# VHH binders against Rho GTPase-activating protein gacW (gacW), part 1

All scores and structures are predictions.

Target 1, 182 residues: Rho GTPase-activating protein gacW (gacW), of Dictyostelium discoideum (Social amoeba) (q54g18r699to880)
Amino acid sequence: VTLTDKAQINASTIELPPLVSRSIDLLMEQGISSVGIFRTCASATALKKIKTRFEAGEDIDLKAENVDVDTVAGVLKSYFRELPNPIFPENLHEYFFQAMRQSSNEEIIQSLKDIIDQLSPLECKMIKKLFHLLHLISLEKDVNMMSPENIAICWAPTFFRSFASELLPINSFMIVNYFDIF
Structure headers, positions and changes below count from the first letter of each chain, unless a header shows other numbers; Kabat numbers aren't used for antibody chains.
ipSAE, averaged over its two directions, is called F for ESMFold2-Fast, E for ESMFold2 and O for OpenDDE. V2 adds 0.75 times the mean of E and O to 0.25 times the DockQ between the complexes of E and O.
Where letters were taken out, [cut] stands.
Atom coordinates printed by the task and the answers are left out, and those that the model quotes come from them; centres of patches stay.

## First folded at step 5 (VHH; from k18 with T50V Y59R)

Design k33
Fold by OpenDDE, look of step 6:
Structure k33 (fold): chain B 182 residues (1-182), chain A 119 residues (1-119)
Amino acid sequence: as target 1 above (182 residues)
Amino acid sequence: QVQLVESGGGLVQPGGSLRLSCAASGFTFSSYAMTWVRQAPGKGPEWIAVITSGGSTYRDDSTKGRFTISRDNAKNTLYLQMTSLKPEDTALYYCAKGLYEYGDLSDYRGPGTQVTVSS
C-alpha cells in the first residue's frame, strides 16, 4: 500500500462538518451556473438563520427547504472565514510564495501538493472538496461570469488573510489545475 | 542561462493601445508558465496577467477587459496586448518565468519595458 493509497483511505473515513459537506453538495448541484456566485451578498438574516441551525446540530435539508444558493454560498464562505486560523495558515505562506517562484507547471503543482500534505487530514479533505467545487464553477465561467481570477478574488482573503492579494495568482492556479494538484 | 527581454513599451495617449513582447531564451519556453508584472513609480511590483497550461488569469475584471496575455511557443515569445490604456497603467512592465517572481528582482525577470500613458 503506497503512501498515497493510505492517505486516500484515511481521508475517506474522515467526516466533514455537515455545514461544509451539505453546503458544497448543494452548490455543486444548483450553484455552478449561478451568475456571480460568491460575489453576490446574501441576506445577512437568512445567512445567520442557516448558520445557527447548523451550529445547533440540526440536520438541514438545504435542497428540500429551497435554500437559495447565494445564502448557502455565504454560509460556506463564512465557515472558513470564521476559523481561528486561516485554512492556509501564515506559517505556510512562504511555501506558497516559493511555489509561485517555480517555473514549470509540474514544479508548481508538486510544490502545492507538498503544501497540501502539511494540512491535517480533515483540513485536507475539506480543501479538496471545496476546490473541486471552485474548479467546477470556473469551468462555467462563460455562464456564471466567475473566472478563476474572480473566484480567487472572492476566496483568497478567506484562505490566506495576510498576503491574500499577493497570493491571488497561486490561488487561481490551484483552481484551474485542481485535478493535477488534488 | 535564462534570459528575458521585454519590448514594445512607449508613450501613448489615454485610450491608446500597445503590444508588449517578451523574448525568452535559455529554457524550454513551452514548459513554463509566464507572468506579466508591472511596477509603477512609488509602488511595489504587481502581477497583472498569468498564462498557464490551464489558460489565462488576470488580476481583475478591468485588466481582463483591456489586456490579453498570449504566447507563441514557436517563437519563444510572450505577449501582452493592451487596449484602452489609462494614465494609471503607467509603469515599468516585466515578464517573468513562472507564476510570479515575488520579492527581489531575479534572473527570471527581464529588465522591463517602460509604458507611459499621458495626454
Scores: ipSAE 0.014, ipTM 0.271, lowest interface PAE 8.3, mean pLDDT 89
Fold by ESMFold2, look of step 5:
Structure k33 (fold): chain B 182 residues (1-182), chain A 119 residues (1-119)
Amino acid sequence: as target 1 above (182 residues)
Amino acid sequence: QVQLVESGGGLVQPGGSLRLSCAASGFTFSSYAMTWVRQAPGKGPEWIAVITSGGSTYRDDSTKGRFTISRDNAKNTLYLQMTSLKPEDTALYYCAKGLYEYGDLSDYRGPGTQVTVSS
């Protein structure tokens, strides 16, 4: 066995936080066709109830409790918004700007792959699962009314806390080109 | 302190037009993206249009071609031109500093202006 083999085995055994995995799984099953997903907000009361239970340490079975799609979407986005270290920290933002300046899609894709390689194994696993969901939503835009651009707007403040509006095009690009990047 | 004041709402017939305005103060308006958000009766808020500091615009696909967001940085004013209005556009309309974010909008939005589209 090599160091690379051991690292790949460790990455494959990393478990996602239950909130993240349960939310994304529910949204992949029930949220793809939801009109305005991530653009429309759930009730503040519903969000507060679920967030309070998670903050108390409860592992909520969102499917078993039949939590509505907009509440699950809000919970998922809130998780990433409230991370103490954002999933794309500020030291990576210049690399995103550099990727945007590349001349061809292939160069942009390679630059983005290099950025993804800088994430921790847990962060990488979370973001791959998240962007898979976002990509699937974008493929159903004629049903759910969520173009890649609209999805990018909804997630930009969460991903790129500083410079969120400046990075909208590259955020949209990552959603569209999921399979080439992740 | 950030201040945003919406105006231009009212009652219109289906197919009508309105121009909403948002007067901004207390921050460097030209440096920020601005968003129009609406909240229909019994529903949560949703963004409907965004304009970046550089002037790029984004709209939800269901209102494409009906709503146009614009800004006048010299007057610190954000606009929403609404045409071909439908009863489902009935809502309280807010402007917001920056991109739309879930949760409490009270610190980054105005009191809103009511748009009512009815026969």
Scores: ipSAE 0.305, ipTM 0.685, lowest interface PAE 4.1, mean pLDDT 85

## First folded at step 15 (VHH; from u8 with L103Y)

Design v1
Fold by OpenDDE, fold request of step 18:
Structure v1 (fold): chain B 182 residues (1-182), chain A 117 residues (1-117)
Amino acid sequence: as target 1 above (182 residues)
Amino acid sequence: QVQLVESGGGLVQPGGSLRLSCAASGFTFSSYAMTWVRQAPGKGPEWIAVITSGGSTYRDDSTKGRFTISRDNAKNTLYLQMTSLKPEDTALYYCAKGLYWEYEDYRGPGTQVTVSS
């Protein structure tokens, strides 16, 4: 997608997949203070059931059905895990590394913004909403025991599909500085 | 081809210590981060400690201060020193390649740690 194409797309008209939007909304409401959220794995069976329903296009009311937050978290993570490409593909990894080599946080933030702008409008919208959730979770680290680093460890393999542990500080930085980056 | 073999588990009393080892083969051990992960009965797996290829460590707060992760690249071995063990630490302990602790393909078969009086 060219820069020109991106500029022509109104982000407000982009709809998130229901799995993503509904999962994040539920987690924002019920999952922020959950101990070990995204670290504690839910039942594979429960996860599969919910995921299958979403994939079938079912209008699931996660809240009304009292779906546990760990299951929802697992479903959300599985969505990004199963994307054809990682949300931050390999061709962007060097830019992330370069971003973190900047001398100031302001420069790092600007570089990260530039990287995020290379994503598709849909990807940008998804990542913005997701990282908002992750940021909120991190703010409650004293309750949920999920520090930015902890969250980063849980998500980095999914985001980057890389064994490069150098991406952890980057991911953590993005979570902490959400409002400045996104 | 990734092979990970955990050892050192056993039965210990509360307050006891145990040192786990993970022998790695099938990949360039020194080039990868490694993770210790555990799975308690009836629960899913959870990471507890990470050590990068450069030697930086990350630890989950639940075990921070009691567990120490280290590595010997010359021996292709990952270690977990556990102290002040609690019954809640009872679990199957795995080592995992990189941060892929959620993936069975990147974990060993595990070593059982049981903390009981």
Scores: ipSAE 0.841, ipTM 0.918, lowest interface PAE 0.6, mean pLDDT 94
Fold by ESMFold2, fold request of step 18:
Structure v1 (fold): chain B 182 residues (1-182), chain A 117 residues (1-117)
Amino acid sequence: as target 1 above (182 residues)
Amino acid sequence: QVQLVESGGGLVQPGGSLRLSCAASGFTFSSYAMTWVRQAPGKGPEWIAVITSGGSTYRDDSTKGRFTISRDNAKNTLYLQMTSLKPEDTALYYCAKGLYWEYEDYRGPGTQVTVSS
């Protein structure tokens, strides 16, 4: 057992909520090419049916049931929107603004990494998996019509619970630079 | 107490044009981004255009530039100029405060746009 092996074992032992892991996995497999993903929502009825089953403790096989991409996307957003505290709480917002004032991308990236490191291990694992998906979607913007900026618009209120539009370029920067930040 | 009231909808032929208006009150309009949202019957909402307090705009690229968002801060009014309307543009159109386009508390009641021959 090496230090690298111990770190890898520790990272692999944190279990994501089934709703989060199953939704992201399905969207990575089937949602990347979906036009308007996260910008177009499923109906409230479709969302409620799936949410009710997850809330009852069911580990839904979304792929086997052919749950449509917009419903899965909406369920995923709803999970983060309904957290007691936002994933990026108010006390971090000034640090985000300060990070973007740095003079080089290297300094911006390091400052953003430092902010991410303040989240709990579970929160870090969730956003690492989520931003991986968002990054992959942004790479296919010519097909899905979702630029990093459009994706950032879809997620900004959910991530920050703030009206500050200055968080948009920060959000899009993190999507584009996923591999350097997360 | 946020109040948003949309107007300018109606029944139009394919290829037609409409200008939607959104009258805002109960908050400092010029300090917030504003969003146009639409929702077809039986579907969820989708955002179609955003304008920041500084005037930067973002839009749904799939509309191919047919829709133009603008604002008049002196009149607390948001606009959506729509051209080359298609049947698939048929929906209720709402304005939303900030980027809270999915949240009913921050949207107006909407104005119906129906595109049919």
Scores: ipSAE 0.708, ipTM 0.878, lowest interface PAE 1.4, mean pLDDT 89
Fold by OpenDDE, look of step 15:
Structure v1 (fold): chain B 182 residues (1-182), chain A 117 residues (1-117)
Amino acid sequence: as target 1 above (182 residues)
Amino acid sequence: QVQLVESGGGLVQPGGSLRLSCAASGFTFSSYAMTWVRQAPGKGPEWIAVITSGGSTYRDDSTKGRFTISRDNAKNTLYLQMTSLKPEDTALYYCAKGLYWEYEDYRGPGTQVTVSS
């Protein structure tokens, strides 16, 4: 059993924050084909309303309430943006840069696996679920106009903060090669 | 304090061209990526072009063949050359520091572009 396998087993018993879980589930169901998903900003007022309800511990049925997918997307991104540290913390950024310097895709993928294994089980579970969504969105790029590069531009500031622009290529790579990395 | 001031907007006919400028101050311009953003009536802001500190560019497909992003580090100025303008390009155009285009405090006040016959 590899370390990755152990992490996956442990992650299965960890509960995601309702905001993250419900938002991603809704977007997987209704947001994949939405033109400009994550690129077009939702109303700040709408975002705040939904976010406040989640923060209050309210059990929101996003689907039943017919919450706009752009609003849900914004709430999801806001959650990760407002974390005390970027989901990929600064101490790992050098490893991302090193991954980018590898000679083959296989080596890059292995490096990224190693980086992800340094995250907490909860972080790993969140990132896996999120990147699954992002990958699915990228597959529908001809419909939703959201290429891996486009998605990366939208999320890199949230993932890497100060080094967002420099790590765009690896972010795109992670989206495209989701199944090989996660 | 980050200061960004967009200019060059105006009224133009379909098929026309405009060149937008963004004067930057309050940070080391040459060290940061820059982004052009637009907000059409009734819609939220969306990025349309990015240029890194190293000069790499990214463009949204909707404008890729018509808009060109560039920068002059000596002048601390970002540019957007727009050609073949369409009515759907009507929007308030912002420049933003880095990829933080979703943050209002990292954008300028914007310059209005109106494409109409």
Scores: ipSAE 0.823, ipTM 0.908, lowest interface PAE 0.6, mean pLDDT 94
Fold by OpenDDE, fold request of step 18:
Structure v1 (fold): chain B 182 residues (1-182), chain A 117 residues (1-117)
Amino acid sequence: as target 1 above (182 residues)
Amino acid sequence: QVQLVESGGGLVQPGGSLRLSCAASGFTFSSYAMTWVRQAPGKGPEWIAVITSGGSTYRDDSTKGRFTISRDNAKNTLYLQMTSLKPEDTALYYCAKGLYWEYEDYRGPGTQVTVSS
């Protein structure tokens, strides 16, 4: 999607999938201080049940149903894992590498912003909300034991679908510098 | 086909040490990051240490001061040196290709570590 196309799409009119928006909202409310969030695996059965309901278009109130945060985290991660393409597809990986080779954080941040702008409006909205959550989680690392690097390790395969370990520092950098990038 | 075989597990007393090994085949070992992951009874898998192809290491805080990850590319082998073992370290320990520690297809069958008096 070109910059022109993005400008024509009112971001306020773009609705996130309920699975994504509701899961992130719940985790922002209840999951930020949870020890090992996104590292601890939930019950596969519990995850499947919730995911199936979302996919069926059911209006799930995760909070009212007292769904555990690890299950919600698993559901959220599974959504991005099961996308037809990774949120950061292979054609962008070289740009990520080039971004990190720059001499200043300011230049790196600008390059990463440019890369993010290559995503569709929906993808941009999703990733912005997701990385906000990840950033907030990282700020509570002394409580939840989830440092930016820890979070990055947990999400890198899902985001990039690559074995390139060089992507890990990039992922961590984006989490730490969320407010400057997104 | 990716093949990973863990070894070196066993029964050890609290405060003891173990060195785990992971023999890798079916891929260019030196080109990939590797991960140690463990699964305690009744819990899901959790990564505990990562070593990149370049030699950078990442460690989970729960084991950071006690466990050391290393690799020998000439032997296609990944290592985990464990010291000051605790009962809570009791788990099945896996090695995984890359950062794909959550994927069973990229892990070995595991080696059992039991820490008990």
Scores: ipSAE 0.841, ipTM 0.918, lowest interface PAE 0.6, mean pLDDT 94
Fold by ESMFold2, fold request of step 18:
Structure v1 (fold): chain B 182 residues (1-182), chain A 117 residues (1-117)
Amino acid sequence: as target 1 above (182 residues)
Amino acid sequence: QVQLVESGGGLVQPGGSLRLSCAASGFTFSSYAMTWVRQAPGKGPEWIAVITSGGSTYRDDSTKGRFTISRDNAKNTLYLQMTSLKPEDTALYYCAKGLYWEYEDYRGPGTQVTVSS
């Protein structure tokens, strides 16, 4: 199942895939204070149960079923990991590196906004909602023990599919500066 | 071709110390970040510490500074120094290439650490 196919199945207009919207909504409500969110993973068995139901087309009410935070977090990460192309594909990585070489934060932010503008409308909508969650988690690091850097570590292979460590500070910068970039 | 082999695990009493080693081959060790991960039976993995190719470190704060990651690029070896061990530290400990700690192809088979009286 492709990103576009999931959107078309879900609605007569472009909407977020239910897996993405339901997972982020639950994590916004219950996950921000969870110690080690995204760093501590659910078991493969727990993840498979929920993923199989979403793949069959079910719009699971994760709140009504009391699905635990780590399982929801793992399902969300798995969705992005399994995209045919990463949300930030390799052809954008040099633009990310160039953006960080700008001389001021304002110029860096504008360059990053220009890169985000190259994503499809659905990708932009998903990333805006996801990075909003990641930003809120980073603001509660004294409770959840997840700094922007730790969150960036959890998501870097999923976002970029790259071993380049230089992408870590870019990832954390976007989390910290969410409201200015997205 | 990536080969990671962990060692140094064992049975230790609460309050004890262990140093884990990870011998790497099949890739240019010094060019990559490296990660330590642990997993208790029936639970999912959790990463503990990361060290970049440049030597910067990132740690899970839940260990309260008890674990220190380091590397020796001349020996292609990654280390985890664990102190003040507690029963809840009992797990299988893996090293991983880069930040790919959730991907089995980039992890070693692990070394068991058991903290028990």
Scores: ipSAE 0.632, ipTM 0.849, lowest interface PAE 1.8, mean pLDDT 88
Fold by ESMFold2, look of step 15:
Structure v1 (fold): chain B 182 residues (1-182), chain A 117 residues (1-117)
Amino acid sequence: as target 1 above (182 residues)
Amino acid sequence: QVQLVESGGGLVQPGGSLRLSCAASGFTFSSYAMTWVRQAPGKGPEWIAVITSGGSTYRDDSTKGRFTISRDNAKNTLYLQMTSLKPEDTALYYCAKGLYWEYEDYRGPGTQVTVSS
């Protein structure tokens, strides 16, 4: 075990909530090719059954129970939608707008990275994993019909809790430029 | 309170056309994006078209351009022009304020579109 290995072990001690990690893992394995993922919703009954179990503290093995993709996608969105504070709270929104006014893509990306660095370590870890999934979905848009803009339409209200449609291009930019920003 | 009222639904033959309307009140309509949403029996809702306050539009790519969203800010009215209708388009159609298409408080009660095949 080297000093680098010790640092990686310590960084990995931040554990994602099981709902988040299990949902994203299943969607990375089974959801990338799903037509309309996040745009189409599962039934309220299916969502409630899974949400109730997570709320009771159960660490559900979604894959072992063969929970369908749209139900898992809905559960994942509901987690972020129901957070006490949105992942990108209102006090950051003007910084997002200002970032997009930079003159070069490199400056825009650096400004967005600086905003994301203001999130807690847990929030950063969750968003990095989530945007990785969203990026992978966007790469398969010819199969799943979900462009970066379509994905952003599904997620912007949840990420920002704002009616400002100017946040939509920002959200799609972060999905497309995932590897440079996160 | 946000108020949205849809109209223009009905029974249509396959290949037919319909124009849906959504009358909006209780907010500054011209300042917000608007969304058309549909929900087929036994399924959850899905968004199908979005128009921003600036007039940019986004569509479900799977509809292949058969649906056109538009707005008239002077009349506080949102429209959906539907063409080449198919039985799979049978659903309750409603409009939503902004991108809050999954939230019942920001949607109207809907108008039924039935495409008989």
Scores: ipSAE 0.667, ipTM 0.861, lowest interface PAE 1.5, mean pLDDT 89

